VHH binders against Putative cysteine-rich repeat secretory protein 14 (CRRSP14). Designs and how they scored, part 3

Target 1, 255 residues: Putative cysteine-rich repeat secretory protein 14 (CRRSP14), of Arabidopsis thaliana (Mouse-ear cress) (q9ljw1)
Amino acid sequence: LNMNNPYLYHKCSANQGEYKLGSLYKKSLDSGIQQLSKDNEVFRGGFVYMDHTDPNGTLRVYITFQCRGDIYGSHCRSCFATARAELFKRCPRDKAAIIWYDQCFLEFSSISTGGKINYDDNICIDTARARPNAKTHTGDDSVLEFLRLFENLTNIAVTKRNNFVKDVEKPALYAAGEKRFGNKKIYVMVQCTHDLTPRACVECVNHNVRQFQDCYEDKPVGLKKGARVLGRSCNFRFERYPFVNAKTSPNYLKF

## First folded at step 18 (VHH; from e5 with D28T)

Design j5
Fold by OpenDDE, look of step 19:
Structure j5 (fold): chain B 255 residues (1-255), chain A 124 residues (1-124)
Amino acid sequence: as target 1 above (255 residues)
Amino acid sequence: QVQLQESGGGLVQAGGSLRLSCTTSGFTFSYYAFSWFRQAPGEEREFVGAISWSGENTDYADSVKGRFTISRDNAKNTFYLQMNSLKTEDTAVYYCAADRSYYFFYESSRYDYWGQGTQVTVSS
């Protein structure tokens, strides 16, 4: 158990049906989970595809696990262990489910969810009240600066590689940073799943930020003190306090 | 009432240039990202290019990269599509679109508002 990794949300998907005890699906799922549990000092997540073809057809299990960009190794493994245990507890016999923790998410499914933006499972989480007497679309400089920060981080996420990972040249699809607004700071993070292209990641994060506005009375995101949107394909978070380890965060920026 | 109005379309010879304008009203211009789409006869509407809310980020379809440029003027509530080195295959109705997002979308279905379109015809 990772006590410093709070549970956020989970969803059991009933539309894909249930597996039976001792079923081939469960065996495959367990096998896939075990595969993800392999020791790796730089463990940051993984994707496992399990299939089994017999005369009756092909059974498929897709497992996706990903830690937050600043989380790796033993901490990431701890998150995985917790996520695994809780997901099976909360979604017993479901062929598809997803769980979010502060530091990671875990999903399994009988259908492929990779490469596609999944907006259906997006969850808006408000961590603070909106600014008192704040007006929307008034040209508030703070709001504009906030949007600029998001834009910058999104760009970094889709253009800069993870400098902590060797031999990977593709963009990290993760960025975090901080910016001072007067006498206060805002901390922001954006992240996409590794199955997305840079363009898809941009669209995903952009959509989620847009959705956030819809979630909270159509107010610009910059009018909130803190919040996050969780998605299968991407998420973002901003707070007035540091929530990312800047030392282990790829491409952490101080604006 | 939200309005988007394209202008600047017309007939031009191959190799020529046109500048399209999209004038907007009814919303706070500075909070929106914008895009251009085009649709040729018998074809699906396709992404041409887009510009973020700040104007700092743009992207274009591969077919128009290096030839087309999108810009915005917040003071005029107008954004533009500069089209250079036009080709016959650029012939289409061009639509401007707006979305209340800090970045842009590549999918047409994601945009909140649309113009009526302006015809661009490139002759040989």
Scores: ipSAE 0.838, ipTM 0.929, lowest interface PAE 0.5, mean pLDDT 91
Fold by OpenDDE, fold request of step 20:
Structure j5 (fold): chain B 255 residues (1-255), chain A 124 residues (1-124)
Amino acid sequence: as target 1 above (255 residues)
Amino acid sequence: QVQLQESGGGLVQAGGSLRLSCTTSGFTFSYYAFSWFRQAPGEEREFVGAISWSGENTDYADSVKGRFTISRDNAKNTFYLQMNSLKTEDTAVYYCAADRSYYFFYESSRYDYWGQGTQVTVSS
C-alpha cells in the first residue's frame, strides 16, 4: 500500500475577492487555522467545519478540513500541515480556496459553505485509458456492476457509523471496499463531508456519478483503470490496486 | 417520447390500502431510479419514497416509513407504491418520477421525468 500523500488539485476562488496584507480577514483566517492546528480532536475524528470569528466577535472565515476515512491521528495532522502550507502558498491573498491531497482536503471561505453542495468545482482525475487492443468484454456489464458496487458503498456510508470514532452516533459518511471483476479486483471508496446529512450525501455522490460518467467509463472497453471525482462535499475513487488502509478504514467491505 | 403514467389512485377509507402504479416508456427502464412524490392542496411537493436503479436500495419519508413500500418490475417497465394503513394526511396528488441515477435523489428538482399525477383521497 502506497502511503504517500500526493498533491491532487487546488482552486483559488476569485469570486470572493482578495484580502490585504495585515487585514482583519487574514488575521481571522490565521487565528482559525491556528486554532484548528491545536485541536487534537479534529485529527482524531478527521473532520471539522469551523465558523471562526475574529477577536471582536465578527464571523469572518469558514474553514473545512477532512481526512480520508482511513486516515487518523498523526497522519491526518501531517496532511493538514502539508495542505495548510501549500494552500497559502498557492492561493496567496484569496479569500476562498480549497486544496486536495490524497489523504485530506482543506478549504477556507469568507462565506458559509457548511451543508452546501457546490458542483461547479468538481473535477475528475483519471488514469490513462486502457490500450485499445484489450479484449472488449461486455463494457456495459462492467459499468453496471461498478455502479451497483458504488450504490452499496453509498448505502453503507450513510447508514453505518464509524466505529473508530468514539461517541459519534452519526453515519460515517464513508465506505470503502473491494470486488473482483473477472480475474481482477477493483478497489472503491466513497466519502462525504460530515456537514452533510445522509440524504445530502447520497445526492452529492449520486450527482457526481451521474455527471462524471466519462470519468469512470471507457467506451467500448468498459471501466477505466482508475479515477476519482473530487468535490468539496463528496468524492469517490476507484482503482485496480488498494489505495486505502483496510485496517484503519471503517466499513471496509470485501464483496 | 418519454412517458410516465400513474394509475391506481382513488378514494379510500382511513386504515385502508392502495397500490399505485407508474408505467413508463421511451427510455431504458433498468437504468433509472424511480421515486414517488406527493402534493397536498396548499402544500409543497414532498418526497414520499424512492428505489434505486438496481432495486437494492429504497428509502422513504419518515411520515410514510413502515406503511409504504416501493417496488419495481423491469419486465413491465413499471414501478409501484404500495400504501398501507392510510391516513387522512396522506391525501394528495401522487407523482411518479424517473432519473438516470445509480441511487436516487430526494429533491424533486433533480429528476428528469415526471408523471401527470394521480389523486389519492383518504377519508376519515
Scores: ipSAE 0.626, ipTM 0.847, lowest interface PAE 0.9, mean pLDDT 92
Fold by ESMFold2, fold request of step 20:
Structure j5 (fold): chain B 255 residues (1-255), chain A 124 residues (1-124)
Amino acid sequence: as target 1 above (255 residues)
Amino acid sequence: QVQLQESGGGLVQAGGSLRLSCTTSGFTFSYYAFSWFRQAPGEEREFVGAISWSGENTDYADSVKGRFTISRDNAKNTFYLQMNSLKTEDTAVYYCAADRSYYFFYESSRYDYWGQGTQVTVSS
């Protein structure tokens, strides 16, 4: 399994303005982050959305943290600590910012983000241009096979509860799996922020599949070697190598 | 130019059945998802159901689940809404919708292509 947790991307949101160092906003943000860091259930469950208020109730900061669906406990906590340190270093004065690591993301905002689809802060990173088959570009159907696999994976994420927990009725909003592609395998993962409804999760994922077609397809060649879409509300990834821990992934699928 | 045309609407008694068709032109039908919406007078257009490009993934509004079935026929460039056990509450103008996407959406604002609508009236 891959234990590395590289930085992937960040965004400092200029449209919510800046805060002054030492301000009430900064103190409230630090207080919220500190409160989050002490909540063991966050790292056990892998998700939190916090609507945090200063002591006088005059300011609100909103903090979201989520670990990849196969990452819990000490690894999730370690990712949070890393993301926390780097987010403030990279976005030192912005009222809103987000950072993605391989195993988690951390976001803060001056306006409410909970339960809403973020259509604006999505990015696709392709792994590199590839030729998955030696076939002519007019007959390559590897993209269609990926699309069938991915729609099935998304359906599982939004319909099946986490099979590692007993009394939670909500769907996992995460699924990962693998499919044999000739003599090689393709590995896939989809995850939504746990504050979304199942239909909002589907809407977010389907939006990004539509929006980033050129990132995961290299027409007329076919499916790229790998790609990942990073977002506040949903993310997905495919590669030609394993990138999640199958043993800790809820509802892991072998097609 | 993409075109969508509904047919098969009409008057039917409660408990009855009706099958709507949406014929399409101007794109590669087999690559795209399709949806049905409906609108009663004075109400906003509401999601009825959708089918993905592959036909393997469908979803329905809670009010019609178990009674309505969406299917597609790629050879005819047509998709269908089979409506069974109709209720007076199903009375509406039914619209088919598309966007150039493999997967469907629930929000009507995501669709650029619409049919003209077909009236379904369910009498008691």
Scores: ipSAE 0.572, ipTM 0.842, lowest interface PAE 1.9, mean pLDDT 87
Fold by ESMFold2, fold request of step 20:
Structure j5 (fold): chain B 255 residues (1-255), chain A 124 residues (1-124)
Amino acid sequence: as target 1 above (255 residues)
Amino acid sequence: QVQLQESGGGLVQAGGSLRLSCTTSGFTFSYYAFSWFRQAPGEEREFVGAISWSGENTDYADSVKGRFTISRDNAKNTFYLQMNSLKTEDTAVYYCAADRSYYFFYESSRYDYWGQGTQVTVSS
């Protein structure tokens, strides 16, 4: 199980324009990020969506942060600190931007993003890519078995409360698990952002699995060795090795 | 060729029951999720319920939950809508729809394959 936190991807959105350094927008953005950094509930729960305004009520900035569902406390806070520093370095003037790390993502925007499915900012990362000059071996894993496990995890994510917390009614919108078929195992994780309803989470995940079939399937061979789809609204990942902490993953499924 | 055909519609008194069938052909039935939608005159199609490709997961519109049940029979390439405790508000043309996915969608725009519809009329 690798607990480091590599950078994965970022996007600076030119479509919302740029702000001038020293502007009210930048000051409001910095104020919102600073407020988030002091909110211990965010790092215990692993999610926040902020509709933040400047002190004078003149404009709004929308900030979203979420840790992977097995990451909490100090590791979640550490991921936030890393993400905010790098996001401002990579997108120093954009009104909207997002960055993904292995353990979290951070987004800000000049328009409301809360509760909406983002179909546009999804990216495939294929971890099973062959190296130059590497010997090629055919795999024969069943895409159907992957999809059956994914169905089970989707259902858990949208119907089951986090089994590590008491008296919270909302589904966790996260599930991870493993399945043995033959002498091999696959490990799968699915997560939606907590600003989605359970039905919106289903829409997002089902869409991405259908839309990004080439990300996880290598026709006619079968299931790739690993892949992930990153998104603002939902993400999923599978590997042939453990990549989440099963002990801190709510409702972890061994099948 | 891909075909979906509804049957079992008709006239029924309020409080009664009706069972709709959707017979399918031209694709591998077990790879598909299925949904029922309905449309009253002058209105948009609305979600009624859906069943995942394996049959293990279902969901329903709030207006029909507890009264309607979806099931599938892979051996007969058919899925069903059992409608109990019918109300006049349930009067509509009912459509079955299919999507090649492991789960299902709530929005009708996500489905590429549709039946022709069957009329259900609930009289007071």
Scores: ipSAE 0.605, ipTM 0.841, lowest interface PAE 1.5, mean pLDDT 86
Fold by OpenDDE, fold request of step 20:
Structure j5 (fold): chain B 255 residues (1-255), chain A 124 residues (1-124)
Amino acid sequence: as target 1 above (255 residues)
Amino acid sequence: QVQLQESGGGLVQAGGSLRLSCTTSGFTFSYYAFSWFRQAPGEEREFVGAISWSGENTDYADSVKGRFTISRDNAKNTFYLQMNSLKTEDTAVYYCAADRSYYFFYESSRYDYWGQGTQVTVSS
């Protein structure tokens, strides 16, 4: 199991413009980020959508932070710190930006993003591309099994609560698991942000799987060695090796 | 050519039952999720229910939950909407829809293929 937290991707949103040095927006953003950094519950729960006002109460900034479903506490905080530092470095003066790490993502925006699914910011990552020698020799039957696994995990994500988080009865919007295919295994994860309803989460993940197919038309999803689609509102990943901590994953399934 | 054809609609008394069928052709049935929508006069098309590609997962609008059931028969390339305990407010044109996804969508705009619709009228 890789315990590192590699950088994955970032996007600076130019359509929202830039803020000026010393601007109220920057002050609000800094204030919000600072507040988030001091909120231990965020790191315990692994998610926050913040509608933050500037010190004068005249301007709002929207901040979203989420850790991967198996990442909590100090590890989640560490990911936040890394994401924070790098996001501001990579997207200086942008009013909106998002950055993905393996273990978390951080977003800020001048417009509300809560509960909204924006597929325009989605990215496709093919593990096979990252690993030149990673070729898959699976048949068509593997596609059906893959979809079944995906379906099961999606259902679990939107129906089962997170037992690692106290006093939250809502679905975890996260699920991970593994399934054996012959002499090999596939590992899958799905996750939505907690500002989505269960139904929205289903739609989001379903869309992202389709998008992945569009990104890589040469092979169905089940025939890929590994890949992920990253989105603000949801993401999925599958690999031929373990990539989440099963011990800290709520409702981890072995099929 | 992709085709979806609804059947089984008609006039029924309140409390009665109808079973709608959607027969499909032109695509691999087993790889598609299916849904039913309905549209009453002057109203927007609304989600009724859906079934995943495997048939393992279904969901329904709150207004029909417990009364309606969706099922699929891969061998017949047909999926169904069993409507029990029908109410006058269930009166609408019912549409079947298909999408090549493992799960279903709740938004009508997400479905690529549609039937022509079948009228269901529930009288008091």
Scores: ipSAE 0.872, ipTM 0.950, lowest interface PAE 0.5, mean pLDDT 91

Design j5
Fold by ESMFold2, look of step 19:
Structure j5 (fold): chain B 255 residues (1-255), chain A 124 residues (1-124)
Amino acid sequence: as target 1 above (255 residues)
Amino acid sequence: QVQLQESGGGLVQAGGSLRLSCTTSGFTFSYYAFSWFRQAPGEEREFVGAISWSGENTDYADSVKGRFTISRDNAKNTFYLQMNSLKTEDTAVYYCAADRSYYFFYESSRYDYWGQGTQVTVSS
């Protein structure tokens, strides 16, 4: 399994404007990020949405951080450290920005985003190669079987509690698993940001699977070798190789 | 060309039962998720229940859980809403809606295809 912090994508959001070094905005942003870095519960749970204010209560910065649902503790903290360093290098003056890594994402914004689905800036990344495999095996390339897998995963994500955390009522909003098609396997994952309700998570994942058909489907009809959709509120992924740690994935399923 | 048509509405006494049907034409039934919404005068359309494209997942508004059941019959291009233990607050125009997706949506604005509605009136 790849537990390093591979960079995937970032976006510097010009529509919220820029800040200057030394500004109150930058000071508040740095203070919020530093407060997050010291919070051990964030890295145990793998999620935070922070509403951080300047000393006068007149300026707010909103920070979201989430680790992939199988990543906890020091691995989650490692991804945060990488994301923190690289986000400011890549977006040095924007009031809003996001960076995605294979194991986490970090976002800040001047506008409140908590609990709401954000469909902006979603991106598809497919696992195509320069010389794509021309052979298609019907059993593992069936789009209908793919849709059934993601339906099952979505249901698990929004109905099953994290089985590593007792006495929590909220569903994990994460599911991962694998399905055998004859002698081959496909590995799948869905995750929503933990500030969403279960129903908002269904809305987000359903939208992304429907909207980004080109990301997972070859024409005329078949599955690509793998694909992922990165979103501000939810993401999904499938591959022909394992990419999550099954032992630390809540409710991991073999279909 | 795509059409949805509700039927089975009417007047029923409180505590009674009614079964609504939604017949579909002009698209394949097996690739669409379906939902029932209802609307009383002066209110927004309210989610009642939904069923995924495969038929394997359903969800319901809290106000109808345990009383209403949604199902689908792909051979007849029809899906249903069985309403039991009806209450006067269930009085509304009921609409069926469809969208090409593998699960379903809760927000009415996400559905592209709608029926014309059927009135359900529950008397005390």
Scores: ipSAE 0.558, ipTM 0.823, lowest interface PAE 1.8, mean pLDDT 84
Fold by OpenDDE, look of step 18:
Structure j5 (fold): chain B 255 residues (1-255), chain A 124 residues (1-124)
Amino acid sequence: as target 1 above (255 residues)
Amino acid sequence: QVQLQESGGGLVQAGGSLRLSCTTSGFTFSYYAFSWFRQAPGEEREFVGAISWSGENTDYADSVKGRFTISRDNAKNTFYLQMNSLKTEDTAVYYCAADRSYYFFYESSRYDYWGQGTQVTVSS
């Protein structure tokens, strides 16, 4: 199991403009970030909305942070600290930005992104690209079996609660698992942001699987060895090796 | 060349049943997810129900849940909407839709192909 937290991707959004040094926006952003820096053993992420109204208008800052479903507490806080530092370094004075790490993502924006599926900030990372001699499953059947597995995980993610979180009965919007395909195993994960409804989560993951078919298919050979699709609203990943902590993963299934 | 054709619509009394069919051609049926939408006069098109490519997953609008059932027959390139316990509020033009997805979409804009629609009228 790889417990590293590598950098994956980031995007600075210039379309929302920049804030000035010492500006109210920066102060609000910093304040919001500080609010997310909680010392909680069950910390898994959070959402902060900051607003300020004065004679010049209303300033709004939205901050969203979420860890991977199997990551919580100190590890999640560590990911937050890393994401925070790097995002401000990479996107200085941008009013909107997002960064992905293996174990978490962090976004801030001057406009609300909550509850909406982001179809624009999606990216494919092909693990097999770095391994030219990686073994793949051959034939259409392997791809179809893969899709069936994803369908099952998607269903679980949007119907089953997180058993590690008390007094929350809504679906976890996360599922992971493993399945044997012949003499090989595939490890898979799907996750949506907590602001999405179950239906929106289905929409998001389904869209990404459909749009980024080249991420998991190696035509004409069959299924690639591994890849992931990152999005603001949802992500999925599959590998030939374990990449989540099964013991801390809600809804981890062995198929 | 892709075609979706609805059939089975018509006039029915409240409490009655209808079965709509959507016959497809021009694509590999087994690789597609399917859905039904409906639109009443003066209203927006709304999601009725859907079925995944494998047929293992279905979902329905709350307004029709427990009354309507969607199924598919890969051998006939046809999927169905069984409508039971029909209400006057179910009166609408019903459209079938198809998308090359493993799961299904709830938003109509996400579907690639559409039928022409079939009128369903439920009288009191």
Scores: ipSAE 0.854, ipTM 0.937, lowest interface PAE 0.5, mean pLDDT 92
Fold by ESMFold2, look of step 18:
Structure j5 (fold): chain B 255 residues (1-255), chain A 124 residues (1-124)
Amino acid sequence: as target 1 above (255 residues)
Amino acid sequence: QVQLQESGGGLVQAGGSLRLSCTTSGFTFSYYAFSWFRQAPGEEREFVGAISWSGENTDYADSVKGRFTISRDNAKNTFYLQMNSLKTEDTAVYYCAADRSYYFFYESSRYDYWGQGTQVTVSS
């Protein structure tokens, strides 16, 4: 519900090399992004993976864009416009780069990324690190409630179709929900990029929740106030406040 | 010391049933997801089925779906594979595996702990 759409993070890939201003690679990249910007179905569905080539068929660029699973239409398009401008500003010469905003991410690459799990470009941001004045230690023992809700949402994401679209049988690969425990609530979201199979989505999210345990847990016991894992292939987030629109989240779960 | 031990293998006629058990020790059973894999001679180890840490979610290889059922018993630190309507193609060494995770994985390389295997032979 944050209409300002804050910047979260970016990475400029060092391992795919650089391009020069005016190069065929840059022209092909710009052409592909411009083609994406004109495709209204992208912003209705909230996802695209594009394999784009120059007119002579000699270079390929791969572009991925995805909005958070509750964000469609004008908000999704607005996020794309912001992401495209800022990504080139922050990574002006890299052949591969990715930028995350609260409501979307945009990635380009010189090698194919479609349908593949990226285990390498994930980052976790806890609420205290993103908000320096926030206290890190909560002292509550809600990790098990978080993990239970995370498990249920993962199952929903990989087994249930988007209940807002007709005639699409593929699972949504997105789920969000909330769980009440005593006088408190936790809010969780999980999402995979829509080019993954359901089983690849399980692999990705299960890996990330294990990989970043130190980011979201308080030692020796407890759950931090909030955290999110940003990834090319899957994302998850939890907070102590609502952060998705439940009315536009497919299969939203109150547990 | 973490240990997994399969039991219940043997010879059975096609169309029959068999129940495998995997008894575990050396870790807190309820924090782990469990999986069954199988391997025929000369073949790669193949996913059979898995069950999440809570027991609420399972999945199976297409070749066994509808015939095999995985379950867990936290009180006995044991999980099971019920195999019905067995086919000669189900002949393999069956392995149980454990991973400290909150769902499960499909890839064998993700599992840190393995049993020694139990032979299942299905005769025609």
Scores: ipSAE 0.586, ipTM 0.841, lowest interface PAE 1.7, mean pLDDT 86

## First folded at step 19 (VHH; from j5 with F105W)

Design aa5
Fold by ESMFold2, look of step 20:
Structure aa5 (fold): chain B 255 residues (1-255), chain A 124 residues (1-124)
Amino acid sequence: as target 1 above (255 residues)
Amino acid sequence: QVQLQESGGGLVQAGGSLRLSCTTSGFTFSYYAFSWFRQAPGEEREFVGAISWSGENTDYADSVKGRFTISRDNAKNTFYLQMNSLKTEDTAVYYCAADRSYYFWYESSRYDYWGQGTQVTVSS
């Protein structure tokens, strides 16, 4: 329910090299970002992958932007503007970089990223703030309840079209939901970038759930109070409180 | 030691049916996702179908959708592939595979445990 849009993380990818201010690469990057900023359909749909070329057709830049699946319109545009400013501040000369905010991410690269799973640039951030001597937890049952909801949301994301859009058969590649367990609830969201196939989305999410098990599980307590995995290709989050707008989340699931 | 063993293969006429079984041991069956793959001579191993750890979600290759059904029986530590309306193109060695995941994988390289395979031959 909190509509604040905090910075989460960024990466500057040194292995693609650096550019100089005034270079053809910088000019292509700036023109691509400017073109994206003026495209209202991007912010209505919440996703774009651009293959942008300067006038000579020699220097390519690849730009990806995606809003969280419940964020559209002016909120999505506002997140883009914030991400754009901060990404260039934090990665001023790198040919490839990515930044994540609560409501969106922005990436650029000198090599094609579209339709490919990025296994390398993923990070887990837990929201648990440890309190000493906690004696009560839901142990393994909370982990199982999370995995059951997560399985159902993964299936929704990769099989069901966005129920707010009538003319598109492609799955939404986004799902969010909640499940009651006793007097408590868990809230989960999963999203893949829209340039992935549904099956690539499964591969990405399944990989990240395994890769970051130690981040979201807190032995002997079991499931942490909250965590999220950020990636270029897919991300997921769970909390003990609502964090997406259920009314604007396609195919929102209640158990 | 983890073991998977396929059974139920054989020779069948086109249009017929077969039911493959994969009996498992050496792990907690209910924590695993299962998949069937097949390989014809000279071809790469290809995805046939999968079932999630809970049994609630399945998916199939387009070439077998509507004809094949995967299921699991936790009490017997066994999962199945019911193959109906068989075609000569379905002739292959069928392999069962398992991996500990909350869903399932489409890529064969993701599965840690494999059976030895069972031959299915569909004659014209």
Scores: ipSAE 0.678, ipTM 0.874, lowest interface PAE 1.3, mean pLDDT 87
Fold by OpenDDE, look of step 19:
Structure aa5 (fold): chain B 255 residues (1-255), chain A 124 residues (1-124)
Amino acid sequence: as target 1 above (255 residues)
Amino acid sequence: QVQLQESGGGLVQAGGSLRLSCTTSGFTFSYYAFSWFRQAPGEEREFVGAISWSGENTDYADSVKGRFTISRDNAKNTFYLQMNSLKTEDTAVYYCAADRSYYFWYESSRYDYWGQGTQVTVSS
């Protein structure tokens, strides 16, 4: 599997204002970023909270980085490096920003985004748009099967631990797999950020899956298409081709 | 304009039942989780229960578990609090609230929108 890591999307949040070079905020941000860069052979992501309290108040910086569930170690670090560089380039001096790559996302913010699901900021990417002539004939039954598949996948994500991580009993909040529909295979993935509870994860993913069609008013959710929804708190993806490394994916299932 | 309006409150005897409604407008109902809170005189506002966007998940305060049920009707942009086996300690102003996020938030400060409240009085 060629592990390409394409850029997907980024958002600069202007509503949180800008920092100046040399500012305490920038210093804190840099410090936090550096903390995330620490060597770890099983590096899969991290969360850093930086605060500084003085008589004028408390400065806060929240940094969240997470790799896709099948990505770890050097590959994850590589994604981090890329994300970091590009995010700062694309969102200079912004106190808040987020960037998505195929293999990871990076966010920093002056306010906590953890535990908050903002569905309005979801980004929908339709892989099928790259093929203008792809006719999607999805009947009602296919849609239901699709929803059931993701329901099952989500349940796995919130109940099964990451079998690649030792001494962690918490759910992986990640699942991937494949299912054959007739003569076609669909590859699927769901992932939540680790700040979410299992319940929150289920809600987040289910919402995005069910409301996916709202992203594309004219195209029903179909098994013949590939797409993904990117969110701060969760994302899902389905394709007609393998996009996850099944060997390194926690609890990769063939349905 | 966002609006949440409670209704159905009133006086009821202990052991009785009451159904509260919260009618909403000004936002996409299906995208929100909803909660009920209550505040008794001299007390802090407390979480009563919540329902997820899908309606498939609910959570309740321990004090009302087994007695209260929350449901929603997307077609009516309304969600409900069915209160059974009411006790005098259930006496409070009940507020409905909406949140774009659903993490089973127990903290009132995290909710985006609130109703004006409806009085529920349970007599002995």
Scores: ipSAE 0.014, ipTM 0.343, lowest interface PAE 7.5, mean pLDDT 86

